# Ledger of designs, part 45: VH-VL binders against Putative dimethyl sulfoxide reductase iron-sulfur subunit B (dmsB)

Target 1, 262 residues: Putative dimethyl sulfoxide reductase iron-sulfur subunit B (dmsB), of Halobacterium salinarum (q9hr73)
Amino acid sequence: MTNYGLVIDQERCIGCQSCSLTCKQENNVPMGQFWNRVLTQGGDHVDTPSGDYPEGGDGGTLEMTYQPTACQHCENAPCVKVCPVNATYTRDDGIVEIDYDKCMGCRYCMAACPYNARVFNWDEPEHRPEDGTGDVAERPQGVVEKCTFCSHRVEDGLDPACVVNCPADARIFGDLDDDDSTVSKYIAEYDTHQLLDEKGTDPSTYYINGEMSPGRPWKSKKLESELDDDEAAKAARRRSGSVENGYDVTPHVPAETAGGDD
Key: E = the ipSAE of ESMFold2; O = the ipSAE of OpenDDE; V2 = 0.75 times the mean of E and O plus 0.25 times the DockQ between their complexes.

## First folded at step 14 (VH-VL; framework fv_bermekimab)

Design w08 (from v06 with light chain R31S F94W; at its last look DockQ between E and O 0.86; V2 from the best seeds 0.00; counts 0 for: pae E 3.2 > 2)
Fold by ESMFold2, look of step 14:
Structure w08 (fold): chain C 262 residues (1-262), chain A 122 residues (1-122), chain B 107 residues (1-107)
Amino acid sequence: as target 1 above (262 residues)
Amino acid sequence: QVQLVESGGGVVQPGRSLRLSCTASGFTFSDYAVHWVRQAPGKGLEWVAYIDYDGSYKRYAESVKGRFTISRDNSKNILFLQMDSLRLEDTAVYYCARGTYTYGFRDAFDIWGQGTLVTFSS
Amino acid sequence: DIQMTQSPSSVSASVGDRVTITCRASQGISSWLAWYQQKPGKAPKLLIYYASSLQSGVPSRFSGSGSGSDFTLTISSLQPEDFATYYCQQYYKWPYTFGGGTKVEHK
């Protein structure tokens, strides 16, 4: 059965906020709200460095690690468990969604979510332009909203908007139950972590640290499962570092470790 | 038993102030949003104000906005309506009403008080 | 504001009659519609919420239907205790609003 997940390569992420903006545009997210936020890891505030500043001839080191954070689409989702009307539910493909016709606005799911991934429409949402953005329906007053893994795109054979529009190719979306998917291979082959995994939520979003991955190895907006044979072959070569048909792949990882399961 | 009881209604002059109270019993008051609803004699129902279960959010009908203040004391199980700058149009029976769902926001009213009458001597 | 239009404003009926009351919203409200019964000198009593869900303790002769903008309350066989005024109420968006009421009277 399909089980969708996301890998974010923090070594590739440049902190540009494109994923946050694209999410707002694609999903018609109201003014003043964000489903996806880019945070800094190790600093005290967003976009602050960690390490030492240079001082008195003592050389310092400055570094920033960016952590794009949205709903983790947890397999053991506390937000699903606490919803008294089953407005929040898990799909057969692992995507956690909200039925806005059932949501009564109690916001207990917001208190239960350790990732602060949910926002609430206290009043009629405002959009700029007034008619909204994107093709996703506006949500009414009195419901909770969050990242949907762009299920409307996924159902049409397309990757989420934040994945397609990442300029650093840092985001990889796919089927965690398919060992041949790029998302599964990166989880197996790189050092990954899940946010707050001690909470037992079992997130479907993984973060790469340490060694930089080849990134998203195909350029089309299609889900990996929808690639034609030429695109699939090029993606496999980019993971392994091979060159065929004049395509030049220059990965930052050793080819033998990147291409083990092609 | 689950109960809401209003008090504080009476006869006042226009432009004066009045404070209504609603005492809850038989349920966990702090788990529920509560509302004020009014009904002019011989007329229909008009929603007046909302307060969230923990008091963190409030909303008012336009006809009372800026004049009425809803509040709650969850430690004493009391809902309040402070009514300032009263007008003749505010003549009504005032009900407090509990939302149907625990922690509800979009909510019908499953428990109502008996009402308290606010009228004027002109 | 969402205007709630009830019809008829009154109904003369006998015990045993089937009574149907309609409520029309000025815009779509999904199923966020409640029905209340009110007798003279008493507070309203919730009958139906979420358009069709029967409140605990309410007799099964009461039923609600509809979604979107058009809703009905049906009393399948009127009983002597059902002579009262009935109100619909939307709770979809602020301000919450009530219909004008329908008085069900003994013929």
Scores: ipSAE 0.387, ipTM 0.710, lowest interface PAE 3.2, mean pLDDT 87
Fold by OpenDDE, look of step 14:
Structure w08 (fold): chain C 262 residues (1-262), chain A 122 residues (1-122), chain B 107 residues (1-107)
Amino acid sequence: as target 1 above (262 residues)
Amino acid sequence: QVQLVESGGGVVQPGRSLRLSCTASGFTFSDYAVHWVRQAPGKGLEWVAYIDYDGSYKRYAESVKGRFTISRDNSKNILFLQMDSLRLEDTAVYYCARGTYTYGFRDAFDIWGQGTLVTFSS
Amino acid sequence: DIQMTQSPSSVSASVGDRVTITCRASQGISSWLAWYQQKPGKAPKLLIYYASSLQSGVPSRFSGSGSGSDFTLTISSLQPEDFATYYCQQYYKWPYTFGGGTKVEHK
């Protein structure tokens, strides 16, 4: 069975906010709202470092750690459990979504989410441009909305917009139930953690720390499962890494473009 | 018994102010959003104002925006409608109504008061 | 604003008759539609919510159908106590709006 998940390599993340912006555009997220946020461990404001700057020439502990955060698409999702009208549900492919026609705006799911990943449309959504930019319908007033792993793209065999448009290749999307997928391999090979694992939500999002991964192994809008043999071989080669090849740690603009019917 | 009871209506002069009250009983008032709906004599129903369960969000009909203020005191189970700069077109029976769902945002009105009449003296 | 067009404005019927009232929204409102009954000098009473859900205590002869923009209230067999004015209301988008009402009268 397919169970989609996301690996985020925090060692590759440069805090550029591209994931936040591309998500907003792709999904017609209303003005003032964000499904995808890039937080910092130093504080609530963007680009807040943690630790201390050196004093008197001594070594300091100042560190910038980015924490890209969106809906975690939890396997044990509290938001699904608390929804009184079953508007929030888990798809067969593991994506947690909201039926906006059922959502009555009680916001129980917002209270239940330990990641604060959901937003509420208090007023009629506003967009710039007015008609939006994404290839999805806007959500009405009075509903909760959140990251969908770009299910509309995934259904077309494409990676989420935030993955495709990450200039640092820090985001890897794939099937957690496929041992041969890049996400599964990275989870097995690298030091990973899940946010608030003590909460028992079992997020489908994993964060890599310590050793940097090769990142997204290909420059394509396609899911890894949609790659042909040659593309798959290239992806495999990139995943394996070698001393000779090294890791591509240089941020670059992806070859593919986001937006529209990509 | 679940009940809403309006009060404060009466005869008023144009330009004056009036404060309506709605007292809730028989349910946890603080769990529900509440509305004001009015009905002019011999006319249909018109939604007037909304206040969320905790009072954090309010909405008004355009016809009353800037003149009317909805508020609530959950500790006393009371809903208020402060009506300022009253106009002849504000003549109506004013109903308070409860939203259908606890903490709901999109609500029909399942409980209504009997209404309080606001009229004007010439 | 979402305009709710209710038809007919009045209907003459007899006890036992099937009565159908229609409400059309100027745009799609999914199922966020309610029907109310109002008798003279009384507050409205909720009959149907979410387009087709029968409010507790409401007789089963009342039913609601429709989604999107076209909705119908049906009284399968009109009873003497059903002579009243009926209103549809959308609660999909601010401002909430009501239909103009349908008066069900004695034939």
Scores: ipSAE 0.704, ipTM 0.856, lowest interface PAE 0.8, mean pLDDT 89
ESMFold2 (binder alone), look of step 14: mean pLDDT 93; pTM 0.955

## First folded at step 15 (VH-VL; framework fv_bermekimab)

Design x01 (from w02 with light chain R31K; at its last look DockQ between E and O 0.74; V2 from the best seeds 0.00; counts 0 for: pae E 2.7 > 2)
Fold by ESMFold2, look of step 15:
Structure x01 (fold): chain C 262 residues (1-262), chain A 122 residues (1-122), chain B 107 residues (1-107)
Amino acid sequence: as target 1 above (262 residues)
Amino acid sequence: QVQLVESGGGVVQPGRSLRLSCTASGFTFSDYAVHWVRQAPGKGLEWVAYIDYDGSYKRYAESVKGRFTISRDNSKNILFLQMDSLRLEDTAVYYCARGTYTWGFRDAFDIWGQGTLVTFSS
Amino acid sequence: DIQMTQSPSSVSASVGDRVTITCRASQGISKWLAWYQQKPGKAPKLLIYYASSLQSGVPSRFSGSGSGSDFTLTISSLQPEDFATYYCQQYYKFPYTFGGGTKVEHK
């Protein structure tokens, strides 16, 4: 019974836009459109820094909090409720998807989404050959699109492209219904929030702010559920701060522990 | 009593301008995208132009691009086609047409007007 | 642009006959195809949308089929009021385009 979700550690995020650009490449996102955007917070306006610049003998500080924002894959999704042809729907694993052969382009779901996470392909999109992307076909004209949680990758046992390619390891993807998953553990261990909680959409994306997490604790591009025993054990040690050899390639001798007497 | 009624057709000289109107009644006009479709006498149908429900997006057939302008006045339930630099090839009956769905984009045309004829004299 | 090739250009038939009309798109259009009926001096009338969905008020003797690039309109038992010209139209992407028409005439 899988229920996919995402944790974004805002304390680790450096605002580099890698997640946004990788999403465009992986999913063949049309030129001029973004499914994942990195916004700045903490200033007086969206996409402005907060704090003061240095001046004279006084110190100044710039404070920048980044908020990567895409479809939240909501449990109580207003976009699903308003679709007159049921083109937008929730999968059994919690991923919100769009059936492009049913979508008639009415854009009701765009008006209903409080996150502005949906875009509309007004014109024939500029496209790339599939082998220049994550094996994703060109996007059709006349449909609404959004972040897919990279379901094509997830179905192949891989994490979403934005998760794998985050240089700050700020993005953790996994099964919210598995108490042993890293996403579930981080939601339990850290103070998290959901965007626009008051809207009652029940997002599947959570944001850590305040205390910094260990980040994504495994190196491979696999889903956590696809890790072998060695990879899983190494990830568990990194999550707990018990890793002796950080990012080493070789497995440890089984008797090695960082935190136990045995 | 859903209805579209075209007006403004007539006989003009090449190179002149003409403005077609389409008056809507019996439905909430501002909820629907509308189109112009033309038919030369004895010939088939040709899509001419599209305007979205709120007027924010417009598209034209290549044959009329730069010469024709589609617009709408949602407060008066009127669709317009301003036709400039008219050519002999523009001779046709002009229909306004409505899609089936509110805010529709990929939509068939379920309501048509009776058409207005545009033709030329020497 | 997506070209719509409609066949035949005309057909002679009698009341009670089964009539079939075909329409081919120059590229895949999924099921985004409509069929219209037009009588002389009148506006087109929508018969079928989404390749096979019958418009309200249209008699059940009309049916549509097909997907991708090949589509068919069938009139199962021709009636006197069915003598008209029939057009297919793709609405998959702009510019929306029509077939050349099929005139259904009395023998």
Scores: ipSAE 0.477, ipTM 0.768, lowest interface PAE 2.7, mean pLDDT 87
Fold by OpenDDE, look of step 15:
Parts: sequence; C-alpha cells; structure tokens
Structure x01 (fold): chain C 262 residues (1-262), chain A 122 residues (1-122), chain B 107 residues (1-107)
Amino acid sequence: as target 1 above (262 residues)
Amino acid sequence: QVQLVESGGGVVQPGRSLRLSCTASGFTFSDYAVHWVRQAPGKGLEWVAYIDYDGSYKRYAESVKGRFTISRDNSKNILFLQMDSLRLEDTAVYYCARGTYTWGFRDAFDIWGQGTLVTFSS
Amino acid sequence: DIQMTQSPSSVSASVGDRVTITCRASQGISKWLAWYQQKPGKAPKLLIYYASSLQSGVPSRFSGSGSGSDFTLTISSLQPEDFATYYCQQYYKFPYTFGGGTKVEHK
C-alpha cells in the first residue's frame, strides 16, 4: 500500500525559504498564511544562531540550524480524531487532507496539532498574485487549511512544489512502503528523527541527523505550469477518473543508481 | 431549558444610541458563537453581526459597520449590541441567535430569542 | 455578497398538499444553507441545516435538498400548523444573507 512521506536533510538546508514561498504560490495560500515554515533552533526569530560567540579569541560554539516545518501527515493524526464532522481525513496513500465542504471552522484540529501546522481563514482570503502556479482551488473563509503534500501534483506523478524548488535538494518525497524509494533508502541509511516523537503522532516526515545525504536528484524538476499542453491534458484526464491505463506514476524522483563503472 | 432573552429595545430619536442585551440560559454560553439578526416591520430577515465564542473575532453587516458594536460577557452569559448613530432604517425587531455548533464558525441559528423592538420617535 | 433568490414569494395550498420552495444562491455555497419557519409575531425556527439535515424536533414531513447554488425545501403533506413564512439562509461566508421569504397561506 502506498504511504507517502518526506525526508528533510537539515544539513543541506540553507534557510533560503524557497520551500515556503513556492508552496504559497503553488497552492494559492492566502496572504499572511504559510503552510511551510523554515524555523531556526537558536531562537524565536528566523536566522537566530545557537551557541556562544567567542570572546578574547577563544573558540566559539555558534551554530545555525534550520527546522523546516509543515504538516507532518501523521499516521496517528490527532487532527483526524478530533474532527467532529470528519472533514479532516487520511487518504489511502497516507496523505492527511481536509474536505473544505465539510469543514465548519471549529478549529479543534488546530488545537490538537502539536506542530502548529494548520492555519485558519478568518477573513476572506486575499491572494497575490490572484492565481497560483498549481491547479488548486482557493479555500473559502471559515475553513482550516494546511499542507497536502501537493496531492494535486502527486496524483500527476510529480513531487511536491517545495521539493522540486529546493535549491539545496534538501527535501526528498516518496513512498515509505517502497523499499526501493529514495525516502526509504535514506531512512534506512542515515540517522533520522521525527518531531515530537513522544507525542505518539507517528509523523510521515523524517529529519536526517548530522551526516549530509546526496539529497534529491536533480532530474525532472517540473512544476505543473511547466508541463506541456499535452501533459496538462493528460493530467486533466487523469483527474476525471478515465485513467484506464495503470501507469505506475512514481510521484517521486528516484535516486540515480550510481552506475559503478566496473 | 435552552433559551435566549433580548432586552433594551424601545423608542429612540435619530442619532441617539441604544444598547441591547441578550441573556443566555440552559447551555454553556462560552462555547458558542452568537449573532444579531433584525427584521424590519413586514420585511424579511437581515443578519447584523457575529461574535466568536471567546469574543476574539467579530463581523458586521455593511449597513451597520462603524455604528454598531457587538460584545459579550461570558462570565454573565450576556450578549450585547451597542447601537450608535441610529437611523430610521434601523427600525426593526432585533433577535439574538445561537450558532448550531460548539466553537463553530459556519453555523445556522438553532436557538432564537423572542426579539426586542427598536423604533423611532418623530 | 451572496444574493439568495427565493421562489415563490407566496403559495396558496390546502392541508395535505405537497409544497415546494426553492432557493438559489448567486454563487456556489456547497451545503451551507439553512431553512427557517416563522409565524406571525414569533421568532424564526430552524427546520433544516447543511442543506438537508433535519433539525431535532422538526417533523419528518419537512425535507431539504440541493448543493452548490440550487436548493429546495419540501413539505410532503402540509399540516394546519405549517401555514407560515419560510426563509432560506446561506452561512457559507460573511455577510450571512437570507432569501426574501415564502408565505404559505390557505387556499
């Protein structure tokens, strides 16, 4: 069974905020709201280092660590459990989504989320520009919204926008149930942690500790807006349910097997 | 019994102020958003104002924006509507109404008061 | 603002008749529509919420249907106590707006 997840290599992250901005544009996230945030561990403000600056020529301990944070798409999601109208739900592929036609705006899910990953449309949403880069409908006033792992892109066999547009290749998306996926390989190979693992939410997001990974392969960086007209038409047909042919569309860029030149 | 009871209506002069109250009983008032709705004599219903369950967010109809202020005291189970700069077109029965869901933002109105009449003297 | 167009403005009916009232929204509102009954000198009473959900204590002869922009209230068999004015209301977004009302009167 498909279970999508995200691996983030914090050693590769340069704190550029590209993931936050591209997510906003791709998903028509309203002004003043962010689904993806890049936090720093050194303090409450962005780009705050941890440690001490050396005095008198002594060695310093200053360190800059970025903490990219969005919805964790938890396997044991408290937001799903607390929703009184079942507007928040887990898809068969592990993505946690919100049915905006059912959401009554009670915000229980926001209180239940230990990651503060959800935002609420108090006012009528404003967008700049009016249209995003993705084919994603704007959400109305009175609903909660969050990261969807760009389900609209994943359904078309594309990586999330935040993954594709990461200049440091720090984000890797894929199927956690596929042992051959890049995410599964990286989780197996590298030391990783999950945020607030003591809460028992079982996040589908992993952070690599210490050792730098090769990151996401550079091949196949396309946004939906960059698809050829023919591919866009194919994607539209797929959304209409007429996909007879089970094209095993892998929504993630596979790791290039370094062909060992023997 | 779950109920809302409006008070404070009466006869006023144009340009004057009036304060309406709505007292809630029979339920946890602090868990619900509440609204004011008015009805001019022989006319339909008009939504006037909304206040969230904790009072942190408010919304107004354009016709009353800048003149009316909605507020609540959850410790006393009372909803208020401060009406300033009253106009003849504000003549109506004013109802307080409860939203259907606990902490709901998108609510129908399941509980209504009996209303209080606001009219003007010539 | 979302305009709610309710029709008809009035209907003459007899006890036992099937009565249908329609409400059209100027834009899509999903199912965020309610129906109210109001008798003279009384506050409105909620009948239907979320387009088709029957409010507790409301007789089963009342039903609501529709989604998007077109909605219908149906009284399957009109009773003497059902002669009143009925209103639709959207609560999809602020400002909340009501239909113009439908008066159900004796034939």
Scores: ipSAE 0.866, ipTM 0.941, lowest interface PAE 0.6, mean pLDDT 89
ESMFold2 (binder alone), look of step 15: mean pLDDT 93; pTM 0.954

Design x02 (from x01 with light chain Y96W; at its last look DockQ between E and O 0.66; V2 from the best seeds 0.00; counts 0 for: pae E 2.1 > 2)
Fold by OpenDDE, look of step 15:
Structure x02 (fold): chain C 262 residues (1-262), chain A 122 residues (1-122), chain B 107 residues (1-107)
Amino acid sequence: as target 1 above (262 residues)
Amino acid sequence: QVQLVESGGGVVQPGRSLRLSCTASGFTFSDYAVHWVRQAPGKGLEWVAYIDYDGSYKRYAESVKGRFTISRDNSKNILFLQMDSLRLEDTAVYYCARGTYTWGFRDAFDIWGQGTLVTFSS
Amino acid sequence: DIQMTQSPSSVSASVGDRVTITCRASQGISKWLAWYQQKPGKAPKLLIYYASSLQSGVPSRFSGSGSGSDFTLTISSLQPEDFATYYCQQYYKFPWTFGGGTKVEHK
């Protein structure tokens, strides 16, 4: 069974906020709201270093560490459990979504989320520009919204916008149940951690510790706007439910087969 | 018994101020958003204002925006509507109404007060 | 703002009749629609919420249907106590708006 997840290499992250902005534009996230944030570990403000400044010629311990944070798409999602009208649900592919037609705006899911990953439309949403880059409907006033792993792109066999547009290739998306996926390989190869693992939420997001990975392979960067007319037509047909035959919709970047130099 | 009781209506002069109150009983007032709805004599219903369960957010109809202020005291189970710069077109029975769901934003009104009448002297 | 168009404005009926009232929203509101009954000199009473959910204590002869922009309130067999004015209301987004009302009168 498909179970989508995200690996983030913090050693590759340069804190540029591209993922945050790309997400906003792609998903028509209203002004003042962010689904994807890039925090720093050194303090409450962005770009705050940790450690001590060198005094008297002694070596300092200053370090800059970025913490990209969005919905973790938890396998044991507290937001799903607490929703009184079942508006928040887990898809068969592991993506946690919100049915905006069912959402009554009680915001109980926001309180239940230990990652503070959800935002609420208090006012009529404003957008700049009016239309985003993705084919994603705007959400109305009075609903909660969050990261969807760009399910609209994933359904078309594309990586999330934040992954594709990361200049440092720090984000890797794929199927956690596929041993041959890049995400599975990286989780197996590198030391990783999950946020607030003691909470028992079982996040589908992993952060690589210490050692830098090769990151996301660069060859597979495609945005919806870069699709050929024929591919766009195919994507439109997929949305209309006529999913005929076996398009191997692998939305993740295939692992480069290490060519064994024999 | 779950109920809302409005008070403070009366006869006023144009340009004057009036403060309406709505007292809640029989339920946990602080768990619900509440609204003001008005009805002019012989006319339909018009939504006036909304206040969230903790009072942190407020919304107003365009017709009363800048003139009316909704507030609540959860410790006393009271909803208020401060009406300033009153106009003849504000003549109506004013109802307080409760949403159906705890902490709900999108909600119908399951509990209504009996209403309080606001009219104007010539 | 979302305009709610209610029809008819009035209907004459007899006890035992089937009465149907319609409400149209100027845009899609999913199922965020309520129906109220109001008798003269009384506050409105909630009958139906979320387009088709019957409020507790409301007789089963009342039913609601619809989704999106078109909604219907049905009284399967009109009773003497059902002569009143009925209002639809959307609570999809602010400002909340009501229909113009339908007066059910005795024939």
Scores: ipSAE 0.757, ipTM 0.886, lowest interface PAE 0.7, mean pLDDT 88
Fold by ESMFold2, look of step 15:
Structure x02 (fold): chain C 262 residues (1-262), chain A 122 residues (1-122), chain B 107 residues (1-107)
Amino acid sequence: as target 1 above (262 residues)
Amino acid sequence: QVQLVESGGGVVQPGRSLRLSCTASGFTFSDYAVHWVRQAPGKGLEWVAYIDYDGSYKRYAESVKGRFTISRDNSKNILFLQMDSLRLEDTAVYYCARGTYTWGFRDAFDIWGQGTLVTFSS
Amino acid sequence: DIQMTQSPSSVSASVGDRVTITCRASQGISKWLAWYQQKPGKAPKLLIYYASSLQSGVPSRFSGSGSGSDFTLTISSLQPEDFATYYCQQYYKFPWTFGGGTKVEHK
């Protein structure tokens, strides 16, 4: 039935690092580690909130592509296949999770993941006291960690923290098996790609490039499936470029469907 | 068939150095983390040091940190413990022990050597 | 460091007796606990791992139980070869630590 996925619009992404930082806060991610990283031009230098600085001209206009990267929650997950104790597993809703009570720290899953999405607690994890706020337990020394699609939020009818806190509305979360979901519609309507799709992992995360989408068309922190009829109707209008009592406006570059005022 | 054999123990003077060796046979040594564990005469067991399967990660008990160095030569199936600045409280039988799981981190010890004794002369 | 406290320190028992040894961790260690048997002049032998899993070749009269901070090794019917010292060991986080031992001896 449900099969959760994520669409990230790279044309809307501004590289602000909000997704990586809110993920650390929500999930009690240890100091010096990131589950969600924003890469530039293929580099992997987002160990701090500042990350790598863009390369470009000497002022005025800078052009670059940002690549927000976390666990892809693959349908054909190599990390699940290699786990000798079945600590890594796929839920019925497609979310890949780790049972930390079973994880023995062998790190086979890190070697198997082509996305470098997993981190390992070689030492006792250290947390800044004011950073952790989610209802997510800290993980011990000797386990691997990764993005969870914020399953604790999803089970409460809420979108992942990185989705709701993206200032560019570049992240859309939903049910890939529901043709009426925004994620499914964007995959059908826009040119999307999956990272390293030649590896056959079947990622549940898709990236839009080349044409800017309308972005996340609802503003509440609810899952799309939890919107009431009025909220759902507003989201549908914003997705199609028609809005109640307003203009069809995008935050950065107009969507191809964008038009004038009503 | 699977064996660990320690060597290099003996009688030394305090403040001197000693190098223990542990030779592995009957299994793929380079797949396993290995440890040193010691037991003072008439006393219990104390974990001393850990080295990962490929030698890239090491940890030590506080009582030996800065004085002992664990290492391995996977091409020769040998584990080492270099013991510097030896103290009287280091008197023990020293065992090498194999971690249960390949690439192990959270390991029990399923194979032990018979031990080598380190003592001091007055 | 995680401190492991065994009790009793010793027990006098006869062949056929049920023997119970406990081990307490100073903090939660989930199920990351092993039990070892050691006879004089010999290296320790692994009996139980992951709190309750029996090592290959170990008689079924040995069993382990517990989770979190409190663990038990049980010998259901003591045999002559079971007179030895028993140690628990946590392997949840470094440094790995052992209990002080429990000597099971002839009454």
Scores: ipSAE 0.520, ipTM 0.788, lowest interface PAE 2.1, mean pLDDT 87
ESMFold2 (binder alone), look of step 15: mean pLDDT 93; pTM 0.949

